# VHH binders against F-actin-capping protein subunit alpha, part 9

Target 1, 308 residues: F-actin-capping protein subunit alpha, of Arabidopsis thaliana (Mouse-ear cress) (o82631)
Amino acid sequence: MADEEDELLETELSYDQKKEIAKWFFLNAPAGEINYVAKDLKAVLSDEEVYNEAAMEAFPVYNKTHMICLEMPSGAGDVIVSSYSEINENEYLDPRTAQVAIVDHVKQICTKVRPANDEELPSLYIEEYRYALDAEIQRYVSESYPKGMSAVNCVKGKDNEGPGSDFELVVIITAMRLSPQNFCNGSWRSVWNIDFQDESQVLDIKGKLQVGAHYFEEGNVELDAKKDFQDSTIFQSADDCAIAIANIIRHHETEYLASLEVAYSKLPDNTFKDLRRKLPVTRTLFPWQNTLQFSLTREVEKELGLGK

## First folded at step 1 (VHH)

Design e6 (framework vhh_8h63_2)
Fold by ESMFold2-Fast, scan of step 1:
Structure e6 (fold): chain B 308 residues (1-308), chain A 121 residues (1-121)
Amino acid sequence: as target 1 above (308 residues)
Amino acid sequence: ELQLVESGGGLVQAGGSLTVSCAASGFTFSKYYMGWSRQAPGKERELVAGITRGGSTYYADTVKGRFTISRDNAKNTLYLQMNSLKPEDTAMYYCAASRYLPFTKSSYDYWGQGTQVTVSG
């Protein structure tokens, strides 16, 4: 079972073919590991121009797809890099702090921060809904995801000054569990599109959840699980919408995590070496077992009336 | 806004050939990585072929050497040429578009409704 990627890199390929193959390695890097892939790939490639161009094209896509979280300088908070926060090339809005992060994608750093201008921010009417939802999502994430981050962005209708117009908010939740000492890295990414349709008095909710895990002690085993969700609720006050949406998100994410634990705990063993080049399966429940344990602790606390 | 519409499916005998196509609406087609996936009765969806913006191609082991993916950016059309068809190739074939490489196990932005391919013995 030869590595097809290594075979392709060993042949006489065109510039564009080498660049696209290099981009494939970057884009398939496990969550949090693109810099390790970059270091290995740079050592293999003799063409620095190919490497540099591939990195410039791949890192922005990877960073947005993985929804990396970057610290903004001077204590300005964190920004989640995604297509939903992208306002210009290399510029990402954190609507919570009204700051725009200027990002160096290849270095994965925020190089500068500036205040957002009024044109880049939602109207006060939309901000009422965004702020209320962001507050509820922050509460949910703090309860459910260790070191989890969230953002609520307005992606459509931000200029609406009042009722009678449609708008769309997107909730992003990202959590990364890097445990190199345990030879396991895990990631959670969820995107919830909330379409506020005033005429129908209904909110259409669409979720996309993606869970990644990489185990690398005795060979490499990767998990990449995805699921789409649909739901709806009524268009009501900002606070009531926020509570309803957060509860819907909590419900679906909790059930999905539980289903992942059941599915993977019952899958048969295979040798890790035979599975490392495909979307593999693992019998270890880490980080899923630890994630479920954390969720169970939170749910027990809530059920017993403990915590806020 | 990008819509994908598959066509060209049908009934074909084992050992035969068939070409399915996918028509994309809008001028953003050339900026997307494109792929073909299939779902056989009672099985999970499988990515069988992918093509980059520049035309580089990748194939699943099950179809490598038998299937050929290609794109025509001027016509906003994706093709899958299927040769030496086997009964196990019977599936609904779906066109997909992504901002990242189509053979990666990443989320796709757009999916078509599918076109049925049935291979009889």
Scores: ipSAE 0.000, ipTM 0.093, lowest interface PAE 22.9, mean pLDDT 76

Design e7 (framework vhh_8dlx_2)
Fold by ESMFold2-Fast, scan of step 1:
Structure e7 (fold): chain B 308 residues (1-308), chain A 121 residues (1-121)
Amino acid sequence: as target 1 above (308 residues)
Amino acid sequence: EVQLVESGGGVVQPGRSLRLSCAASGFTFSRYGMHWVRQAPGKGLEWIGNIYHSGSTFYNPSLKSLVTISRDDSTNTLYLQMNSLRAEDTAIYYCARGHKLFYTPYAMDYWGKGTLVTVSS
């Protein structure tokens, strides 16, 4: 009958427990590596239905969290899959081209595109601000990120027809260096929420920056560095807002990259150089490996209910 | 009944090498990943490394240059080779069986009793 190994798994874990464990591994896969986790889980799990259900539930969350970039068919450009571009689980807006990408999450492909409907796009008034910001962000990204991608989405107040109402734009910047043949993968993703408070004449800016690296040739070493930012500026014309916001983003991202290069100077690859063009920074010895290992151990214990 | 029995510990002088063994029984050894973990006096547990059923190894980066993990599936035995031993390597060394569903080197379900290694003159 069943192998002793398979019998132990069937005896010890329920269907729901197997599915939740499998989902946990998918959701915690390093950037660009969910398909490696998929192959490993499929080899270990005896139940194909558990695998399929876990993958269907986990891949959409993973893809949006990691802000994966997918090529749209027929040279239509790229779309960034995120909660900010999400119309529904399978449809994601590219506001730059006014197109909606239809996504197969488990296969990580864009299967089809369609034009966006008017109700899916911001009003002309909001689009003036979105367009100006998108243009400045594209300039910044082209200067700073080799192979980087960006998007600017309206997430609140898209129906505003003129001055006097608040609205929110989100800037996404993503870059990846995938080199599995060299046993390393790197990622950069940043999200900037800009709350345009017209009544108070203030822009409230909140940023979240995430840098990932995974080295797996003769060991398994992961970096997942996160930083939150807050800033503000005055509410003004679309062009002036765009310039001010792009400058604030550039400043914080440049400063954070410089600090990461100093703190993680012992990384075996120039991951940060490949993700983003860097300002010269003198490398300093930093024993980050112990901190990273401690963080990974505690995270696993917390997720699996081994500690509270 | 899963059983793991460590051996090869003892008193060893600084700068010397030592090889620990772990004899496994009660399961299909060749199909499981295995781990080495240590605990120095008055300290917490420190993961040393693991070896998959395939023979692939992953090490604690702080210990990688000092240790080698290997296995012999024909004798159901796991090994830890330690070189250039220092006083700080004094610890109880544990053999542990890896959990099959965890895509991390830190998940273990069965542990041996441990073997004491003392590095001193």
Scores: ipSAE 0.000, ipTM 0.105, lowest interface PAE 20.4, mean pLDDT 76

Design e8 (framework vhh_7qbe_3)
Fold by ESMFold2-Fast, scan of step 1:
Structure e8 (fold): chain B 308 residues (1-308), chain A 121 residues (1-121)
Amino acid sequence: as target 1 above (308 residues)
Amino acid sequence: QLQLVESGGGLVQAGGSLRLSCTASGRTYAMGWFRQGPGKEREFVASISWSGGSTYYADSVKGRFTISRDNAKNTLYLQMNSLKSEDTAVYYCAASLYRFHGTDSSEYDYWGKGTRVTVSS
């Protein structure tokens, strides 16, 4: 047993161990920074095969987790790469335009676009709910997130042809402010799962909000704050559901962002106070003064690891 | 490839009723009616989603016009009641293969040739 332990201590790192270490660095790269990490890893790793294999395994996971936004060629619009839009590892549905983007994960580019086939799209019944929600979310995002992107995908029940069965839509909102020239990057990601429960005539709403900030001018300061939300509303017409869901999302996101502004303004460190200006959100569209509450401020401080 | 054919236009007296139909040569999603009166630009009248669950009307026709569809027949209808002289126009059927709802002309990809409705005093 001791001999086995001593033998292991005398061995060099295996190919698989080097690959897993490289994958860890890729997967833990800050939002928008995987290519900077890639450049550093390539310099440190003396093995190009290990690097290439780690990149091929890590980039798809990173891209979907961070919900990267890619431009489709020839002015076809943008697509959000996520597990919710995934047809296979390299193909992602843009439900708004009914197009499938073919993605090169390591290069982070969309190489081709094709029309979606009928099996890849939700039924016309489900699409009526998806379309109405997408329209309301687009309105909200255009008002609240400069250069923000959104998508509404059906993740369960897409083949339901009428009332009587449950289905699930997912709302994704992403916004990024990349400013490497100023040594600062900011990101916003929110995912809202809407479970349409036909039998109970209720919509169960679950939100996950994630704010990232990385400031690297005078050192290395990284913030990664996450917040979970729950809500519900009545199962109504497509348009009424869309309005209700968009208002619920707007309420929770506005309240959370206002809480973050209060938390940042109370920090004694000027670095954190400056980071609030780099968030990819429009501050003037949020009623900051109407959402400032002591309990919310303490909750945000705790999430940021700043609470006492 | 997709063709829209309107029918049911004609001359009718003020206060009268008229029913317009539009038959599509294939499957459509969002459908709507637009009209263009003499010396005026084209304006929205009514639209209907694929399922028929959502309908929208211009304020000028709300309560007087009813839009409906029969997807088995690929046919859109506009029931026009209590017609007024200002309803005089060429009525155009519009369809989208990409949108499930629309209230603006830019949201429709296919258009019929139009059917004339004249409301006499």
Scores: ipSAE 0.000, ipTM 0.178, lowest interface PAE 15.6, mean pLDDT 79

Design f1 (framework vhh_surovatamig_d1)
Fold by ESMFold2-Fast, scan of step 1:
Structure f1 (fold): chain B 308 residues (1-308), chain A 123 residues (1-123)
Amino acid sequence: as target 1 above (308 residues)
Amino acid sequence: EVQLVESGGGLVQPGGSLRLSCAASGFTFSSYAMSWVRQAPGKGLEWVATISGSGGSTDYVDSVKGRFTISRDNAKKSLYLQMNSLRAEDTAVYYCAREYTIEVGSGYYFDYRGQGTLVTVSS
């Protein structure tokens, strides 16, 4: 018989461990819901320093990844926050208006706007291509995405003064439908990298499309559908290639939404009934007959104003 | 067939509390999200609060958040609205409403609504 001491080791999380866990929850918040996650985390953590540090590190990453759209003050228009528009952590270029937005990431607001410097803007040669493409993309987005936003940024070759050197433009399209009263949040974001191979007069297109939906009526159901695309075409001039690029983007995005519709229509009755049960209630004030043709992709399309 | 009957309305002083009840019949109560909707004198219908069929999810109009609590008892087929810190602007006829999911865009759809119960908040 010997005396022994039970070692009571604290299995407590360190400051850095708590911070990384909090950052994980912020970064995995559904599109448009980071502030709801923030409220919950603040209550659970009960540590203002851990919360503040996690938020300061996570919000910039979240905002750029989700490509949030912020209103610039005094009617200066809107800016899309992304790595493609980033000048530095707090400054984001809107090339359409030639303005730079100063952003407070944690508050998700644009606090100030300034004119872009000549060094921040593309050359006249590149701007001809960017402008033409931006105009066609705005037309497409206005037709297909109610409340949708777009931007066309030059990410390579912005200082090219004439033909012979490659350059790259990026098209961003984002649309969000936040309806917590209806227990549904929807999002669309697409990024199209267009690599202009000026020597060969060929452009290569790489698209990354993502549609999200979060239904939380009778549980937590998240849809995060992603697809990568590749395409190529020839270009002769800024005016004509912009139309071709916009048509390629329109075609692939329309086809992808149609493919999601087909995929969800193949679910068996029991799975389909479960999805329907967890969907939000619509807020129509006129008596509507219940429609029998429900599809998850069609509901997302209607919320975001995509398709027919 | 479907019936929703509200009760618990009345005259209450500002800062007071009141609990509304709704008795449902003629349908499987637990299978439907339920809402409270109100109509102030001379104004249109305003959605106030929603609760899911299971009671696991709730939502409120901003003006009542933190003051009102929606709840349900599926065994009793009853819906409740606990109203605290009442204000003059809360004066309205309150309706119990049944919601259902349709494929049309975002919105609150009410296929059945009760006769209403009057809440008057007066000093």
Scores: ipSAE 0.000, ipTM 0.104, lowest interface PAE 18.6, mean pLDDT 75

Design f2 (framework vhh_8h63_2)
Fold by ESMFold2-Fast, scan of step 1:
Structure f2 (fold): chain B 308 residues (1-308), chain A 122 residues (1-122)
Amino acid sequence: as target 1 above (308 residues)
Amino acid sequence: ELQLVESGGGLVQAGGSLTVSCAASGFTFSSYAMGWSRQAPGKERELVAGISSGGSTYYADTVKGRFTISRDNAKNTLYLQMNSLKPEDTAMYYCAADTWYEFTLPSSYDYWGQGTQVTVSG
């Protein structure tokens, strides 16, 4: 029956629509809160296949975008899950320890670890620059971020065996403050791309910072602040480059944090009163289940053309 | 390691059409937003098209209505179909992966291929 094929296609389209809506909620979960969204979404969907497929597609993107830190087993250290450390969907390089973490994205765990192959690691020449920079960044992060983690990965030119060719290193800094008892969760993510340009003897530096905050004492407020940076310095020895880059990163991040403090202190009284009027006064976590139920139901009705 | 390899560039007459392709490896292609940028002689690189993991598209005003971005997740391949080509479309075309899931913003793209040259005679 020709109708049978059309009915199967309509069923699959409905399935795909629900999956994409579920993926949207996962991908837009606040930093550190995807498991709360997962719990509520699983209850709302009541379709385990849609939930599982959406989670399998969304968690890898979320984990890499949020640069989650996972503990490697047997005291092997921590790895930052990001596109910059990605070998494939399940394997992420920690160049500091020369280990590859095998990751289960949905469970957000490192299941096992293996040594990195020589082909996965930068050449000795590039590693001199990576190692020196990593050491300076570790010092900066230890001084500035109480629970911060960093990684320095080579993303271009890792096979260069000496001077004469360009290469690119990426610095990742991530920090999270989860304080449910104080009704605030905070996150910091910064990515600094350093393009080592040998012909011009210049380092081109591009930074991207994202600061997230979720406040739920006087209501439920989510803030997301983003900032792009550009800078440059002279291509010198590995040690001199590392010091210069770390100082540039420290300068920009310190100035941005200062600007955020000023922005908060300069909020007008009317802005705060407007937020209070719209938000619950209770000091409880926002009921994600009620919000997801309403939003998901309306989105499904809208996409299906029900208009009820 | 994430790798992007462009192909399909060449010489085409004004008013003609050309499709460039990008083969992706070393990451889960279907989970990334992807884009195409170009750099013409003497000009800065510009983002011309982007596509989200879910298939939403973005086009720069300079190419809107003429170019179509698409992806084949089963083949880990990104495409740019270019129609009604003009001499001013002559450029090196670069495939890019969006690491921040903001496919409409040039600053979201951190990984680039080596490019494929498109030359429009006129």
Scores: ipSAE 0.000, ipTM 0.333, lowest interface PAE 11.7, mean pLDDT 78

Design f3 (framework vhh_8dlx_2)
Fold by ESMFold2-Fast, scan of step 1:
Structure f3 (fold): chain B 308 residues (1-308), chain A 120 residues (1-120)
Amino acid sequence: as target 1 above (308 residues)
Amino acid sequence: EVQLVESGGGVVQPGRSLRLSCAASGFTFSSYAMHWVRQAPGKGLEWIGNIYYSGSTFYNPSLKSLVTISRDDSTNTLYLQMNSLRAEDTAIYYCARDFEWVTGYYMDVWGKGTLVTVSS
């Protein structure tokens, strides 16, 4: 017998409004948690069609931005799903094995694998640089990220014509620890764009490093840290260049993690005052606590095999 | 350098409309969700709304009928249209960038703000 409450509930959301709200929750799911959000959303939405359409639109975007790693069938290896590996809708290139993974985004599975066509691969000249860099990055990741995966892709839209042409490579490093039974999830994502000016023998490096942690035992606390980097060097050979780039990446990533540890150990209340506001659409407010942020930073670094 | 610069603030009379702009630089604007947040004198931050890279918008229910958020990815500009301004709308208005891979709980880059004064 709550007339005002009934009157508010009578203003039912339209199909498009329900879909966009559902998409918002999917796209705002913490790293590795979209399926937990999906389960909750199915319970809240009485409309299976709205759920299915929202999921079909949101999962591809979420999967690419979070750079999820999927196992290819029959021992074909793993692929990182990203805008950099996307060659066609639902098709993602693993340049290490020269295979294309066909992905079901909502199920987060690789359903099929095919060999890459020659047109989907870089020229032999660029492949020498990609291969050498991939080998060095694999060594770095194996040492620094026990649960990590990496890929080195040639950027779409470059000419790939061989010697004398400018080209761009992207290094992707991703690692996650999912521990929902302990109410803690951690993630690492880094993207390094390497722009080769082949005639001048100069390369420019741009990095974007992102660290996330979500702790949800006695509340909901998210640690989010991001940093951009720039660097440059000269290149003489594929092998020498690859070593230099891997060393630059290792240096910046190690230094960033060290800086995060220092920052969170000395975090005053007002440092994240502007970041602590929860969005009204979640309608959930949790206290922002420096102690929890410090604890989460240490847990993420420990799980990723990083830190001092 | 990643930067957000708000503009369009000033003194407006009650009942009037005002459009704020936020110029983004140093990042791929089209890939990020963007927020508008305000702070009235002596009060905490109040979330106004956001707009996703897709153009989808979500608003604070208390403000939904009074504001419209839009974006122009070709000019790297975010907009806040405010209608029927009241004295309570006097605040510093901030634009902020959302993390592309994290929930909308956090904003990682903020502008310095633009002051809106609704004078009666």
Scores: ipSAE 0.000, ipTM 0.120, lowest interface PAE 16.8, mean pLDDT 74

Design f4 (framework vhh_7ubx_2)
Fold by ESMFold2-Fast, scan of step 1:
Structure f4 (fold): chain B 308 residues (1-308), chain A 120 residues (1-120)
Amino acid sequence: as target 1 above (308 residues)
Amino acid sequence: QVQLVESGGGLVQPGGSLRLSCAASGFTFSSYAMTWVRQAPGKGPEWIATISSGGSTMRDDSTKGRFTISRDNAKNTLYLQMTSLKPEDTALYYCAKEIYLEYGTGYDYRGPGTQVTVSS
């Protein structure tokens, strides 16, 4: 597959073409692996300017898409970097603590925090629903995702006034098992949108779940599974809504993870015969069978049309 | 019924050598990666080396030239050969079945550990 494309890249590449190829590798890095890709690209490119510009453009997109979790300094808690928490490219809201994290995307660090302004926070009425849901989701995540993180944000552009306003809450759950010693990385990302419409007795719930696994000693095996869900529940008190929504999320996530484990177990070809992966939430890894050598540097060199 | 039992620690002089063993039972040893981790008093745990079921190894750069991880699947035993020991190698050494790095900090130690003390 790559051989024909490699031959096309043996012609002289422009600065912009090299930058776009480097960005492609960054953006297509498996969950938790962008720094491995960065290390290899930096070594291979021998062009610090192309590397730096590609990284500055790619890391913000990657970080938000993968919903990375960063520690805020001085024990201020954690923030999930996502489009839903984004105030601007470098500032991300943690609604749980009412703080804004200032983020350096390329270094993947939070450099400082500030208090959120009133206009950056939901109304007291919406916050009552957000807070109750956040508490139930934290309970669920602590049980199901070791070192997993969650956030409940109010979606921008919705009404922010008291009783009788429309609003939307989004639940984000992210979990990652980085096991480079076992040549395996796993990730979980889920996004649940809950639509609260005034005078409606029913809440619409939409979920998007994504599971990633990368096993790189047995060659390069990458699994990416996505699933969309729809559900609904009754619009009621903040506490009752929180319990109902958390139960719906728990049910769908548990059932999906069980079905995905079964599907992985039934893979028919020799590549996957003994590489049945269990998801990060189930606390297991692929079983080992053969020791195949894998080098991301070699793959990057081929794609960029570089000799070695 | 999973059990991991480390042995081979003791008191050794700087520059000396020790071979640590970990006897595994209650699971199919040959099917799992195995890891050595150490923890010095008052310090956090430090990963040393991992060996895959097939024998591929990853080692911490600070100890890579002095420590060698190996396994004997017929004996269900994991080994750590330590050479040129330094006082800073003084720690409890643990073996673990499958280790997860959860956001870079999460480790699970399965054995009770074996004490290595490097002193004159």
Scores: ipSAE 0.000, ipTM 0.129, lowest interface PAE 15.6, mean pLDDT 74

Design f5 (framework vhh_5j56_2)
Fold by ESMFold2-Fast, scan of step 1:
Structure f5 (fold): chain B 308 residues (1-308), chain A 126 residues (1-126)
Amino acid sequence: as target 1 above (308 residues)
Amino acid sequence: QVQLVESGGGLVQPGGSLRLSCVASGFTFSSGSYYAIGWFRQAPGKEREGLSSISSSGGSTYSYSDSVKGRFTISRDNAKNTVYLQMNSLKPEDTAVYYCAAELYTFEYGRSYDYWGQGTQVTVSS
């Protein structure tokens, strides 16, 4: 029973105070669990108006922060809901398909889609760089994240029509895995800001990787691990930039995952395996003293010429 | 739902060749499934012996038995969802039941599951 939470919510508080407390519970829900929190909160909160208003204010913030992925209707593909794709509070751009998703935040559904206007899309010059990067990131994500999604958005300089002006692309990678049979839920979010500095001929790369895990078998243990990365490379052709950026992202994400597995070894093994492919498990099938250990990451790196 | 079905076994004379096939159903080699498929054999009164395996990523191959090195080759056809074992220069000592086995990682359960075929008899005799 949630006696302490019931008592906190049912004190002699004003309407606004009750709303802010309810909103706090929504915003601090573990990744993928806001609807479980909603169900619990609705059960204990006697004031439906407070619940509804708190949900309307909290869900948009939660959805953008957690970068939820929503299916667009009629086979139109998927959209990542984030501040980087946001046109307005209810409309989010998928730059890959040039479509805008209309989102109902509380229901966590895409209700409608429309084509993006020319003003919402980057210029042909910027799109050349965005497209090349998106293609390389899609290859990386398809190989490394089983149910992962990615998007490459232009967040600054989208109207640049040629060389001489700076612009910024943002790479988003998100993966979420509910694993209730192992009593854990996992999430991966990475955001890579790439500042194309044309005058200095440098790409300034800043990454933020965030992993959430919630383990609930022998109690209630939550992990929210974050790490910032910085890197740089040269400003070159769209294809060469895309390859260099994707390689930098792969390197840092692979090493971060490995460090998390070492640092948080008491979490269920499946928490990180569900989010990202680490290695094939040939040694489990065969007597491992007599078999070569194989790593998917190592094979991909060799094939791409990155095994250094 | 996942099944492995072997075929291509039979009687062959010493020095002959056979190609075993293993057709996988319930998952697709090209669909981003994470797996390893290998060949084992077992003769009556002997321990099970691992021969070779192939991984889902890039088709990397591994050999576990020196007795078949250079004579047996594993390969795959992603379009046919099939793994092969090409057996050349067969010897009477190669007589055994040959098994296809797979380890498949299922993301829904966050774990690997082992699957075995029913086996196919290979007899090397005049």
Scores: ipSAE 0.000, ipTM 0.149, lowest interface PAE 15.6, mean pLDDT 75

